# VHH binders against Serine/threonine-protein kinase mug51 (mug51), part 4

Target 1, 306 residues: Serine/threonine-protein kinase mug51 (mug51), of Schizosaccharomyces pombe (q9p7q6)
Amino acid sequence: MPALLKINKKKNGQTKIDRLFSKRRKTSLAIEKNHSKASMCTGQSPLNIISYNVPPLIVLRNKTIRNSIEVLVEEMFRDIQMRQQTNVLVAQCPRMIVETQLIGLFQSNYTSVAEELEQSIRTGDIRRLYLNRSDKFCGESCLILRPEFDKLFTYYLCKFKDQEHIYTLIFKLHKLLIENPLPSYTSEELKFNWEERRLLISMGFLILAGTDSYGISLPNLGIFTHILRNSRNDLSNYLKKRPYREVIESSLYNRNVSVACKKKNEAFFGWKFRLCDAIGAGLVDSFMTTCGRAFRLTKKGLEMKF

## First folded at step 5 (VHH; framework vhh_gocatamig_d2)

Design s36 (from c3 with S104N)
Fold by ESMFold2-Fast, scan of step 5:
Structure s36 (fold): chain B 306 residues (1-306), chain A 123 residues (1-123)
Amino acid sequence: as target 1 above (306 residues)
Amino acid sequence: EVQLVESGGGLVQPGGSLTLSCAASGFTFSYYDLAWYRQAPGKKRELVAGITYGGDTVYMDSVKGRFTISRDNAKNSVYLQMNSLRAEDTAVYYCATDLGYSSNWYEGYFDLWGQGTLVTVSS
């Protein structure tokens, strides 16, 4: 990833980011409407399907789970916005993936790697993070590599260094999670009192997964989930207006690049990063044609609700 | 504790050399990008050089060919070798890292800073 030397001014906090998201949504819808309208006027022929056995969207030299997450994280910022070094919102996003992206990357072969993922979670090499119980992403999980997980806890320890009680709680939690990498924890296993657990929940480090079951999360995952949610919605709306709800890969890439170039104030993840998610979430199917790889909106994608 | 500590600053004559060191503690050094910034009196803080966790480097135009940034993950340290020093290089030099997940060298994303070390280039 190239360094962003063009940006040397202070950025405001969350209010600045919130304004950028609102502006992104309105601008994205306006551009999409114009593009979709033009495309529908010209029309597109049905694609000749050769096979549903599709090569991986991202070519991996090493097919391990660790390398797969590393490459997906690299693709997270690999788009025209990042190359222009102008989109600070994308640059601020945590380096993590959703499990749907691994499903989309491996597709029909995902079952063969699922056991490796569970082993890596058990050893703590990869941590599963749970999104809050919102109606939009209820039950979905994120995956983060141990180094990135440690980075994030270091960030919060530094942020709260002058608040002794909070610092101590975060420090103790991180130590516990490193020593005991479990998928969930009871109150007995956490060894925090009631007030401490409530504080960690309010801060976003823990979620309630059952009557005495706690899942691990992170504060302010909203930026990541917001961008991903908007990306799913944008892709679905675009494909919904395409003839037969189909598009060839090169056309989809060109459309995504065009949209990114026109949105100086908007955040996008790299298009392969977003597309692996859509495929893994069952919103988009891929297939081979005489014109190359193509994508089709599924029934689930057509009926998509956040 | 989470900390960056700079050393190696001092007085040097034009054309001279200095090596700045930055020792990191309290975090897994090898996973982070590190940067050297400088601030001269009355000027804004500016990026001098950066090195990614993967070893890729960036430099501001005025120091290219004169300064070299390097890291030693075994020693949790980053270095700035400064050669052919000029009066314009006089500044307080800061080691910095972004403990969050930015992918750029924008000053506003760097949230862990050293105390700074003064470099004075004069005859």
Scores: ipSAE 0.000, ipTM 0.172, lowest interface PAE 13.7, mean pLDDT 73

Design s37 (from c3 with W105Y)
Fold by ESMFold2-Fast, scan of step 5:
Structure s37 (fold): chain B 306 residues (1-306), chain A 123 residues (1-123)
Amino acid sequence: as target 1 above (306 residues)
Amino acid sequence: EVQLVESGGGLVQPGGSLTLSCAASGFTFSYYDLAWYRQAPGKKRELVAGITYGGDTVYMDSVKGRFTISRDNAKNSVYLQMNSLRAEDTAVYYCATDLGYSSSYYEGYFDLWGQGTLVTVSS
């Protein structure tokens, strides 16, 4: 019965959020330098830049992490036209975000909210889900609100209702996660024996994040990762073809509606969802112009192959 | 029209080999984990091998080194290469996936199973 997945090995003790924030800040500064150099070297007329200190892409009613996730989730499939098959995929896709979106949403202000996220994870209001290392998004993590998390566990309990051993294991895991909401777990904190932990890893509910560190995951996260990958590739490919690889915000939203109508076999996340991700991942940078907010593809975005 | 169809089963002598194929239709194959299960008479179904949407594999202990699972997303197919077959491997083999992700949707797609293909290992 228990077949083990290959162990996902963690390389450092730093939090993913801390690492992503540091990387994002460096990318922003590099873009400022590159834009000035490109304008001077080519003699062409780029967009008139006022500032790289931009207001948030989404105006929040309150600036809590919970509200930020709620509004990002509302943007996941906004204004997307879908064929029947795409509707099935959308309905099966869990309502969650990737952590880069919080970095992209808060930008230079992210340090003021990073601690609130860790507190929300400790209270269990928000759960961190880890993606398998075999994905092209290896090392990425997602954030899911408690009600959606519980709904997904209820689905798996229902699926295994007639398989006593598996049902009991999933039930005990869910109960543990409710009673002891941690960002990661040691073997002592999980209170499962070695065989039980190995079975949960093989089922996709746990990943080994370090030498004695376990992260929470879910089976079949491929739908979310596929839509995210396609969304990043679509945005990158569009920007690669623009003059200076720059675009004004209003032009992007008009394109998104048109492109969504023409895409028959693919789902893309909504533009604000995608832009927060791309900014936080360092694939695009944002700046203010005399004509409003604009976006430019970074060097990382140009070289993106995942 | 959502279905999995197995083929490749048959009668083989101990020590022989078989390749099982499973063809998927009606869903986006590349998004899903796929597994081979087997069920011998009077026994519960057991997981033989699995392959994730990311290509990572799992095997039950008794088949490690003898069986290999693989997928071809372009052909919407998953395969089980079975070598060094034993009498204990005699079973109906099923390919399976879980199409449901949220219990508020698609209750009819909780489990998707193929019709099964019989593997008999005897002389």
Scores: ipSAE 0.000, ipTM 0.267, lowest interface PAE 11.7, mean pLDDT 73

Design s38 (from c3 with W105F)
Fold by ESMFold2-Fast, scan of step 5:
Structure s38 (fold): chain B 306 residues (1-306), chain A 123 residues (1-123)
Amino acid sequence: as target 1 above (306 residues)
Amino acid sequence: EVQLVESGGGLVQPGGSLTLSCAASGFTFSYYDLAWYRQAPGKKRELVAGITYGGDTVYMDSVKGRFTISRDNAKNSVYLQMNSLRAEDTAVYYCATDLGYSSSFYEGYFDLWGQGTLVTVSS
């Protein structure tokens, strides 16, 4: 019945050919220089590496999954000097985390808490949500605490309070998700007909994960996705410009806290929030040096486009 | 105080072109998705085109290839370039934005609307 709509991305005015020639010239020059220098200490970091056992970015008094999420949420905008123009994005951004941040926070200790996360999801204390757009990580998983999950549904119920049919649909979905917390849902488990499921997908409450498999999302995750994309791109672009794509933590911290003063109309997450994500996603490696913790952009991080 | 103001509507011959403009005031335009909707007499309102704050675009099937939506964040404006106009394109055109950041062009999320501008395609 309704016409299908397609989203098409736009490109800059420069041609692909022009960019390719420019990039090839820079790469050739870099390769030539490396022929005479790379042999000096091949396979070693220019920074003095002491250890690959790195202390946690955030020291937790209680290592439960719930407390870990609460602490990460507190880090979302810490140490960021927000410009006036970005305040609206900060105020309206859903308070939640990317699952990779727990991996980055716990690192080698993550296996000890993974089962607790699954139990919390099963009881509904924590909900797993899926970002509906990611160029590199399709179906990227996020975690939200039950009170914030309910708060967001209350917002949409209030928004549609005068539209009986839509209100009833959202109300029934929320009730089902609270009473039957599952990682994904079949059409039989959702108990909605095809028209209702299609409407919920168009509204951003469901994503199609397979032939008869639906994941849960929320419409206002777009702000979170926007800030996450900007934060990952900023970190990646900064590290790409560093010698050997490495940086000492103190230098990265100082650069991060000044980002709002340098980039007009851009919002970024706090540095520990961003680093937990990057480490957990395998985009950045961490190691100890004589000058403290350091970070290096991985091959995976170098290839990231967001 | 927060508002959208449309302009550029008028009478045009079939096969002609028009550019609609929508100027935003009272909010940081560059952070919001914007859409053009239209409503013909006796019809329900329908999405014509949408553009995200990231620059991604969406179009109704019947206007794909004829209409182009664009934005100018420096001028706080969104545009709808309408080419190869048909009698069926006759409608009041509305500019709209979603202040709730729903990241969806579902009509029910759009809560700030312009006054509308009439486009009549007739010979």
Scores: ipSAE 0.397, ipTM 0.729, lowest interface PAE 2.8, mean pLDDT 79

Design s39 (from c3 with W105P)
Fold by ESMFold2-Fast, scan of step 5:
Structure s39 (fold): chain B 306 residues (1-306), chain A 123 residues (1-123)
Amino acid sequence: as target 1 above (306 residues)
Amino acid sequence: EVQLVESGGGLVQPGGSLTLSCAASGFTFSYYDLAWYRQAPGKKRELVAGITYGGDTVYMDSVKGRFTISRDNAKNSVYLQMNSLRAEDTAVYYCATDLGYSSSPYEGYFDLWGQGTLVTVSS
């Protein structure tokens, strides 16, 4: 799916994001009227909506963009939903987020942190990665913190320590990316020959983004995008089957993992991780009930093909 | 030079035991996760067991309690101890690791494979 929420554009990207949240609030308010009849918090009747002023999904002690990403990454595998066979896939998954999760986490306050994010990307403290377009996340951006990025390169340097040519290539790439954090690179900027660039692409460290344009990527990035897509599919399909497409947060968290993971290769991220994504992507609205926070599938979520 | 070599396969009767070994060379073994896959005739490859560089293990449901994966970093080897073997365990068993070339979470997930060792459970 194209990212309707491109924050790499200056004020125009932020206004698109803010308008999306405003439109979702108006839609949620309209839905409230349809479900405002006195109903129980549990059972088949529509949920009783108290308010659309919803507490944050994750309470941050420090609201910096760095701490926000750190806390989201901690939620990736909290109460992990997977079949036992998927443990190897989860262990190999890079620790990162998607930009929609910051939008979902901050909601109406996102504008206050978007400029900080762009500054952190320019300094290289946070890296924006090119996503695999074949995974239906064309136009989405992954974000990785510098310490995790460096840790991954250290892992691959250790992995290839006895293969001098590959070790040297990875070492040179990491040094270049630290010294010159660009959103994309020409062959001239990379200073690698054709054979070296082809090898880096085959290893998953680079992606060809256009004519003489290379984007940075990471090996096993496809694992992250696959788990994220599965997580979105599961949430959407589950809510489509719920009465009025609504669920209480506590009921959602108590869902049987074995029932959720129908195939041995399926894994889902932790609930708060994927709920921030779904809210930020406009797939799900949140509201307060007498029994706590609840979620409802939006029109966009209903129209999504999975 | 960079390779995985399996051994220990053979013909065994139902209820019997086998130990498969996988010898690694050409890379720093202790930094890598390793897995055992199997492929029966006419079927897709499936993950049987995995072990992380930290020693954590994972098993396919149908082999849990019967199979044990282990590693010996000093010998650059990973092992699969198979007990209470069944006819359904008949397959070619492959040792695999991810050198960082694959981003696929499915059948192409592991990018260094051994040549395989045949395990036949019959009569």
Scores: ipSAE 0.000, ipTM 0.120, lowest interface PAE 16.0, mean pLDDT 74

Design s4 (from c3 with D33A)
Fold by ESMFold2-Fast, scan of step 5:
Structure s4 (fold): chain B 306 residues (1-306), chain A 123 residues (1-123)
Amino acid sequence: as target 1 above (306 residues)
Amino acid sequence: EVQLVESGGGLVQPGGSLTLSCAASGFTFSYYALAWYRQAPGKKRELVAGITYGGDTVYMDSVKGRFTISRDNAKNSVYLQMNSLRAEDTAVYYCATDLGYSSSWYEGYFDLWGQGTLVTVSS
C-alpha cells in the first residue's frame, strides 16, 4: 500500500510557501516596529533564513530502508536522561518508527524510498503495523523490523504458553504472517473463522481497516503511541511559545536533554527521532540560518490537537 | 510489594448503590490501565469496566448507564460507582492491571489482580 502521505517537494510549491512565511515575518516585524521598537532592537527577533535546502537531519552512510529504520530506532531515546519512573515505559516500548519519519528523513527523495518500503513489506523484512483508528493518529502507521516483530510475537506466545487455544491462535497468525507477508489481508487470506478474527481483534493483533480488509497490529503499541503523543505535544507547545514559532537546532537539543531533570513522570523520544516525525507529518518546517539549522511550527502544526 | 487492594463490597438491596475502591502500590499507577472484572459462582470472569491511563472508559453492555469507573492518580486509586444494582450483579469484584502494557481489555493480558471483594445484591 502507498505510504499514508505522498510528498512532492517541488521547488515551485516550496517557493510559494516560503514566500508566504516570509511575508508573515515581514508583516509581524513591521507591526512590532510601529508599536514596540524597543523590543525589536534588543535582539534579532526573526531568524535570518539563508536557504530551504537543509543538510540531512541524520547522516546515513547506507540509505537503504532497513538501515534508515535501524538508525531511527537508535535515536528513539538518544541524548535523553530518563527518570527511574519513566525508564519502565522506555524499557517496555516497542522498538519501531512511525512511517512519517521516513518522509522527514528523505524529504524530496521519499518517492524512491516508498517503492523500496513496499517491496520490503512484501518480502516480510519490514512489517507495517496500524495504530488504532483515532482522530489523533488518523492515517498513521508504524514500521517494525522483522526481528523485533518476531520478538514481540515470541513474548505473547510465552505469555499464553499455558492457554492452548490462545497459544495456537497466535502461533498460527504469526506463521501465516511470515509465510504470506502482505500489507493487509482479506478474511480469505487469513483463513481464520469469524470468531477467531474477532478474538484477534479484541486481543490487539488485527484491526478492521475496511469492509473485508484487516491490518496487522500488536497489543503493546499503546506505550509507543503514549510516548509519541507526549513528544509531539512537548515539541508543539515549546514552538508555540517561541518568537515567530521558530527555534534553532542547538536550543531545541538543549531543551530536550534537560527534560529528564524537570518532567520525571513524562517519557519523550529523542530530538532527531521526533523532528523526523514532525517534518514528515508536516507539523514543522526546516530551514538554514547563519546560526545553523532552524525549525518553525507550520499552520498544520498550530491546528493539530494531540 | 506490587499489589492492588479492593474495598467497598457488601450486602445491598436491589436498586441500591455501592462504591468499590482499588488502591495500588509498588508501581507507577498513572502509566497503567485499570479494570474491574467480576465472577459469579459457576460463571466465567468478565470485564465490567475499564479505564485507560488517558482516561478513556469501557463498559460491559449490562452495566452501561448504571456503573461509572473513575481514577485518582494522586491517590493511586480506581473506583467503581455502582448504581441501580440488580441481583445479577452479585459476584466477587476484582481490580486488575496489565503490567505488560498490552493496551487491550482481553482478560489474559491482566497479570496483577487484587484479592477480590464480594458484592451481594439480595433482600
Scores: ipSAE 0.432, ipTM 0.753, lowest interface PAE 2.6, mean pLDDT 80

Design s40 (from c3 with Y106F)
Fold by ESMFold2-Fast, scan of step 5:
Structure s40 (fold): chain B 306 residues (1-306), chain A 123 residues (1-123)
Amino acid sequence: as target 1 above (306 residues)
Amino acid sequence: EVQLVESGGGLVQPGGSLTLSCAASGFTFSYYDLAWYRQAPGKKRELVAGITYGGDTVYMDSVKGRFTISRDNAKNSVYLQMNSLRAEDTAVYYCATDLGYSSSWFEGYFDLWGQGTLVTVSS
C-alpha cells in the first residue's frame, strides 16, 4: 500500500524522499536511453554496462608468464603502419614490458601470475628492472626476458670494448647477475668496491633502493619511459574529451587509423600494449557493452599527468 | 646529416657573461638529452650542465647558480648562459648528445659531439 502521490510539485514543497525518487527516475531514464544508444554503438550518452566480466584484451594460447611477455612485446610494435613518422623511435626501445601490463592482462587472476613471476625472477628467466629515480616513473618496474637482457649487456660490452676498465666492470656485473639472480643486491652480494658501485650507478646499471640495497637497471630505459609516458597521456587526454569519459574499444582503434587523429612528432606503443598498462595502472576501467568492450577513465586517470 | 654546431665562445673579462648556443640537425631533437662538456688544457673532459628531453637539468657544483642550461625544441637548439665567469672556466666547450638514449650523464654514452667553442676568461 504505497503513500498518496503528490501532484504539481513546487520546488520548495518537495519532500526529501520525493527529491530522491525524482533523481532516481531521471537516472533510470538516462540508463534506458543509454541502453538504446549502446545498441547503436554511440558515445553520446553513458554506455550501457551488460557485464563486469571482461574477456582478456589478448587471448593467450599459453598462459605462462614468459609467453605473456612475448605476446605483449609483439603488441608494442603493432599498428606501425599508422605511425610511419614515429616507428623509428619505437624501434630503438628495448623489448620489455611494464609490470602493470601483466596486472591489466590477467586482472582478477593476477595473484597466481604474481607467484609465477617471482619464481621466474628467482630462476633468472625474467629480470625485474627499476626505472631511474630522476624519471617521473620512479617506483615502477619493468620486466625483460633473459635473452633480451643478455643482448643489451652484449651491446654495452661492444660499446666499451676499447675501454678495458669499464668493459671488465660490465662483464663482471653481467656474470654476477647470471650466476646469482636476486630481486635486489647488498654491497656484499655485488662484491664491488664503493668506486665501482658508484660508477655502475652513474652508468645506469644500478639504482640505490636502500642503505645497502641495490636494484638492477639498464642505461637505455629512457626512451621506453618517454614513449610510455606519451602513450598514457594520449589515452588520458583523449578519454577526458569523450562524453562521460567512456569509449568503445573499436572507436579507439578507428581513431588511430584516422589522419585527423594522427599526432605528429609523438611516438606511441600499440593499442593493446597501452590498454593493458592503463588497466593495470588503474587509469581506466573496462566493461562489456552490446557493442563490445569499452573503457572509462578512472578518478586516478583524471588526476595523473607526467 | 646528423650534427651539432656550437657558437658564442670568445674572450671575456672575469665577472663577465657569455651565452653559448648549439644548433642540432639530422635527428629528432626534442627526444634527446643534451649536455655541455668542457675541457681545459691538460685536464680531462668534464660535464658542465645537462638538460633532459623532459626539461630536467643537472649542473656541476662549481657552476651551479652561475650557469643556466636551456633548450628550444622549435629551434632545435640548446643554450648555456654563463654568468660571473672565472679564470677557471677557461676551456673548450662542447655540445653533446647520446643518440643511444642511455639517460645517463656518463661521458662514454655520448656519441654525437660538436667541434667545440673556445671560452677564454682573462684580464
Scores: ipSAE 0.334, ipTM 0.711, lowest interface PAE 3.7, mean pLDDT 79

Design s41 (from c3 with Y106L)
Fold by ESMFold2-Fast, scan of step 5:
Parts: sequence; C-alpha cells; structure tokens
Structure s41 (fold): chain B 306 residues (1-306), chain A 123 residues (1-123)
Amino acid sequence: as target 1 above (306 residues)
Amino acid sequence: EVQLVESGGGLVQPGGSLTLSCAASGFTFSYYDLAWYRQAPGKKRELVAGITYGGDTVYMDSVKGRFTISRDNAKNSVYLQMNSLRAEDTAVYYCATDLGYSSSWLEGYFDLWGQGTLVTVSS
C-alpha cells in the first residue's frame, strides 16, 4: 500500500497472488457516497460502518513528520501506572516509533506523508532502523529522531572505548551515516571491507537487506520490540473477548490497564501509540459508526502469536 | 449471528452452466467486499472471483470471460454465474467476506465463510 510498507516488507514478503488480486480500496466517489448521514446505518450488530474516512487518532497542530514522531513518542508511556515508570524496560527503552504508527496515524493521507519521510531520511533528520529477522518483526522498521540516534551511538562508543578496532568501526560508521544519510547502502557506499561489514553485521549495526544492500540497525533494540510485542498481545487479547471483536473508542480508553503489567519486566505502550501501530500493521481496522469511532480485530490480528 | 449460506451447486456436464447464490445475514451487507473461493480435491483453496462494496470485480485468469460475479444489496446476496464449465472447475465453492476490511483477496484475510456448495462437472 504506502511506499514504506513496500520497502519494509521487500519482495520476499509478497506473494504473486497478493499482487495480482489486491482488493481495490473504495474509490473517493464511493467513499463520499458512504459519508452520508447515519440514516444509512441501523445500529445492528456487528457495528455498522458509516464512513471509511476516519479522523486522526492524534490531532496535530503541526503536521510535519518530525512533529508527528515527537507526538507519538510523547504517547509511548502516557497511560502507564507510576510503578511502570520505574520499570527497567520503560527506563531503558529507546524513544522511537515503528513506521506502522505513521501509517495508522495518517491512514488514507499517508502516501503524501511517506514522501516527506523519505526526504527527512535523506537529510538525516530521521533515521530508519531495521529490526533483526530473529526478533520476529521481519520487514518492519523503526524510525528514530537524529538526537536520540546520536545518543545511542554515543552510548555504544563509550561501551567499546577500550576496544580500539571496534570503537574505530562504530565511529567511522556514525560519521558516514551523518555525512551520507541514505535509506540503505551498497558495499561501495559504506566503504568498509568484507571483514568490517561482517563484524558490523555480527554486532547488530548492519543487516543484509538484499544483494549488496545493507540496512542500518542498532544492537539490543530488543527492549523496544519486547514492549511492542506485549502491547500488541494485550490489545489483541482484549479485542478477542469482545462481541464480533469490535469496540467503541470511548469504551476502550475507559479500560483499566493496571492489570496488564503482571511482572517486573513487563511493560505496555500508551493507548494512542498502540492503536496507531495496530491500525498501520493491519492488526486492527478503524471505522466510524453511529456511536463514534470503533476498532475491529482483523483476521491477521486474531491469529497473531508471539 | 453473522452468516453466509450458499446454494445452487450440483452436477453439470462439461460446457454447461450453473448459478451459485450466497445469502448474507447479521451484518450490513452493502458495506463489505465479497468473494467466491473454491477448493478442488487435494488442492489448496483459491480465489475464483471477488466484488467490492463499490461494485468493482476481480477474476482468476482461468475463469475470466466464463464466470460473472454480481451482488444485490437489496437481497443481501452475491452470485456467481458460471458458463462453459470444465472438468477442472469441479470443487467445493465458498462464499466469503472480510469483516476486518483488510483490502486483500488472500484467503487468510477472509474471516466469515459459508459452509460451501459442491459443483461437479462430469459426464
């Protein structure tokens, strides 16, 4: 769909039949016809859709990509209990988002936003980080703002300060990424030899994205992916128990999530952060009803396993 | 209770015609995409035809020009008109809808299925 979904999933995440038989989304004319007043909807179960144009989950004063990421990051732990704020995973979690959250935030308007994102990646204001395939988030990427990205590189430089060869490689990589920000790199663009690239891959700073194509990553992004996985599971398990796997937004926000954190190392993201992710990832669909905005668990969300 | 109920299957000779019907209940039919899938013995289930809530249609290459999918929102029904039937069209035919609006014709995105109706093309 959006260009970012195609980039993140690569060709190996697509089937021949999926490309051939992709459903056409409702035309703008057909969407406008369904934009008609609630007289077209009877309130029968399951919840009846009256519009496919859903207002954003977060109303942005400034609709730039940078501000969108900043606002999403502010939502990461907004709805957490005080005890979760002292949780080690929460304290150590990198402040970043997944691209699915921008897709979920902007929905039908995302194509234009995706173009601005690619420009911000090109200038280096935003960095795309790719998750290791072993983390079961194959094809998904994280977005991080430059100040947080630099902070994490500084952390790794300090960690390896006494290992000259490794320190030099990380320093050289960081300098390259600042001077030549690209979505992905060839071996020629990286200017590292085979042994250096192999070491950077083993450390988690590079991933193989294709034939002579490298994506940028960071070691130990597992904290973020762990919290994201827990957050998706909590939302999915809640919706599975609802009639027709549907919930009105106001009912969802009234749910007490204090029961969600059952262990010292267990944490959950805030509602709007989670909902933007779930919608963008295709785990949850949003629609307007006679009773307001609603969410429905998709087939993909129903069958989610971690 | 939400359900899809198929009818119209049967035994037909090669070159013959059948019309399959699928009646929907328990949801607002006019807002959902509908598909016909089939599964032949020993084969994977495959998409035969689809129709969006906006009326756009899609067909598998091997049935294009022979089969026609249509819908009647007033009757909460979707139809598959099958002409020039071949032995290879022998299968259980399923009506399906995607209540999650996944915008994909892959079988895994359809979460409400009918019971199936058997179509046998044989002399």
Scores: ipSAE 0.000, ipTM 0.100, lowest interface PAE 19.8, mean pLDDT 74

Design s42 (from c3 with E107S)
Fold by ESMFold2-Fast, scan of step 5:
Structure s42 (fold): chain B 306 residues (1-306), chain A 123 residues (1-123)
Amino acid sequence: as target 1 above (306 residues)
Amino acid sequence: EVQLVESGGGLVQPGGSLTLSCAASGFTFSYYDLAWYRQAPGKKRELVAGITYGGDTVYMDSVKGRFTISRDNAKNSVYLQMNSLRAEDTAVYYCATDLGYSSSWYSGYFDLWGQGTLVTVSS
């Protein structure tokens, strides 16, 4: 029988992102206050901070949401010299972004981008997907462009081409999602019966986000989830060991973790992809110093478990 | 070497039971969905049961309540427990997974199949 997955009632991804952005700004202000106070009373040697307004990690010619996702996707595996195991993991990884990366990319200008994102989701140009966590009732939010979303559904339709019942169910779901692009769905909006919804949840296409609230996911997202978790943990653990939990940008890029993994199953996203995620998720704050851009692990980053 | 190796097929009487095993090597088993397919003579290959990387399961209607798919990530193995076997369950059973999809969708994807194991249900 299909498993029933319950996810706690937090239906609005936009509200979650706005909360993360607000929390990140409060953290940056707290760090600024503490730095100022420390400089008045101490022999501490913090990095010489000149501004908390930092230029974007990635320079965009067109500041549209579509272009920002395209550019972030290009950064997923940039400058990686791949080993055999890493090649396999890279080839298998869906091309999509974590929603928090838009906060990290746009910084203080995120509010207008958030409005454009919701419009793009309602037109179906961009789909919000939820990374389902088997051990928790809360999932991460990811964004995928319509062509990649359709490509993945085509892959699963082909996979189940000789199982008529499953094929028909996936086909109907894809068609519904294209014709009625919503951030979340009620049972009435999905038009599927209870058995069909349970089967789609079991297969990984739907998550139960509330009493009558469904989010969209995809089967076999384990690879993306694994690489994301590894990337976040590697960055966090590295920064925990740095003096003042601070690092200058160039020092991060000189770290050769993507060239030869000592562990055969380890893969990491490219640095700009990872940094946009960490900043947007509130795990890392960025600031300008006399030696260039720098990063500091936040309290949330210290306590992070992904 | 990337492969799936099947075992457990054989001759069994109607109402009997068999457990099929599929051992995976050469890839990180815990990341992937695994499936059991079957093909009877003169018929198309059909999905019997599937299990996701997260442990969720799917079954074809005619085997629900009789067959159970499970996985052991520590042993890199997937299993199909078959109970209350019927003559119409007679087929070659295949273990399968997809190693990934191509960045060019139309160039296809990596499918990995075992060689199959014969299950015969007769008196």
Scores: ipSAE 0.006, ipTM 0.309, lowest interface PAE 9.9, mean pLDDT 75

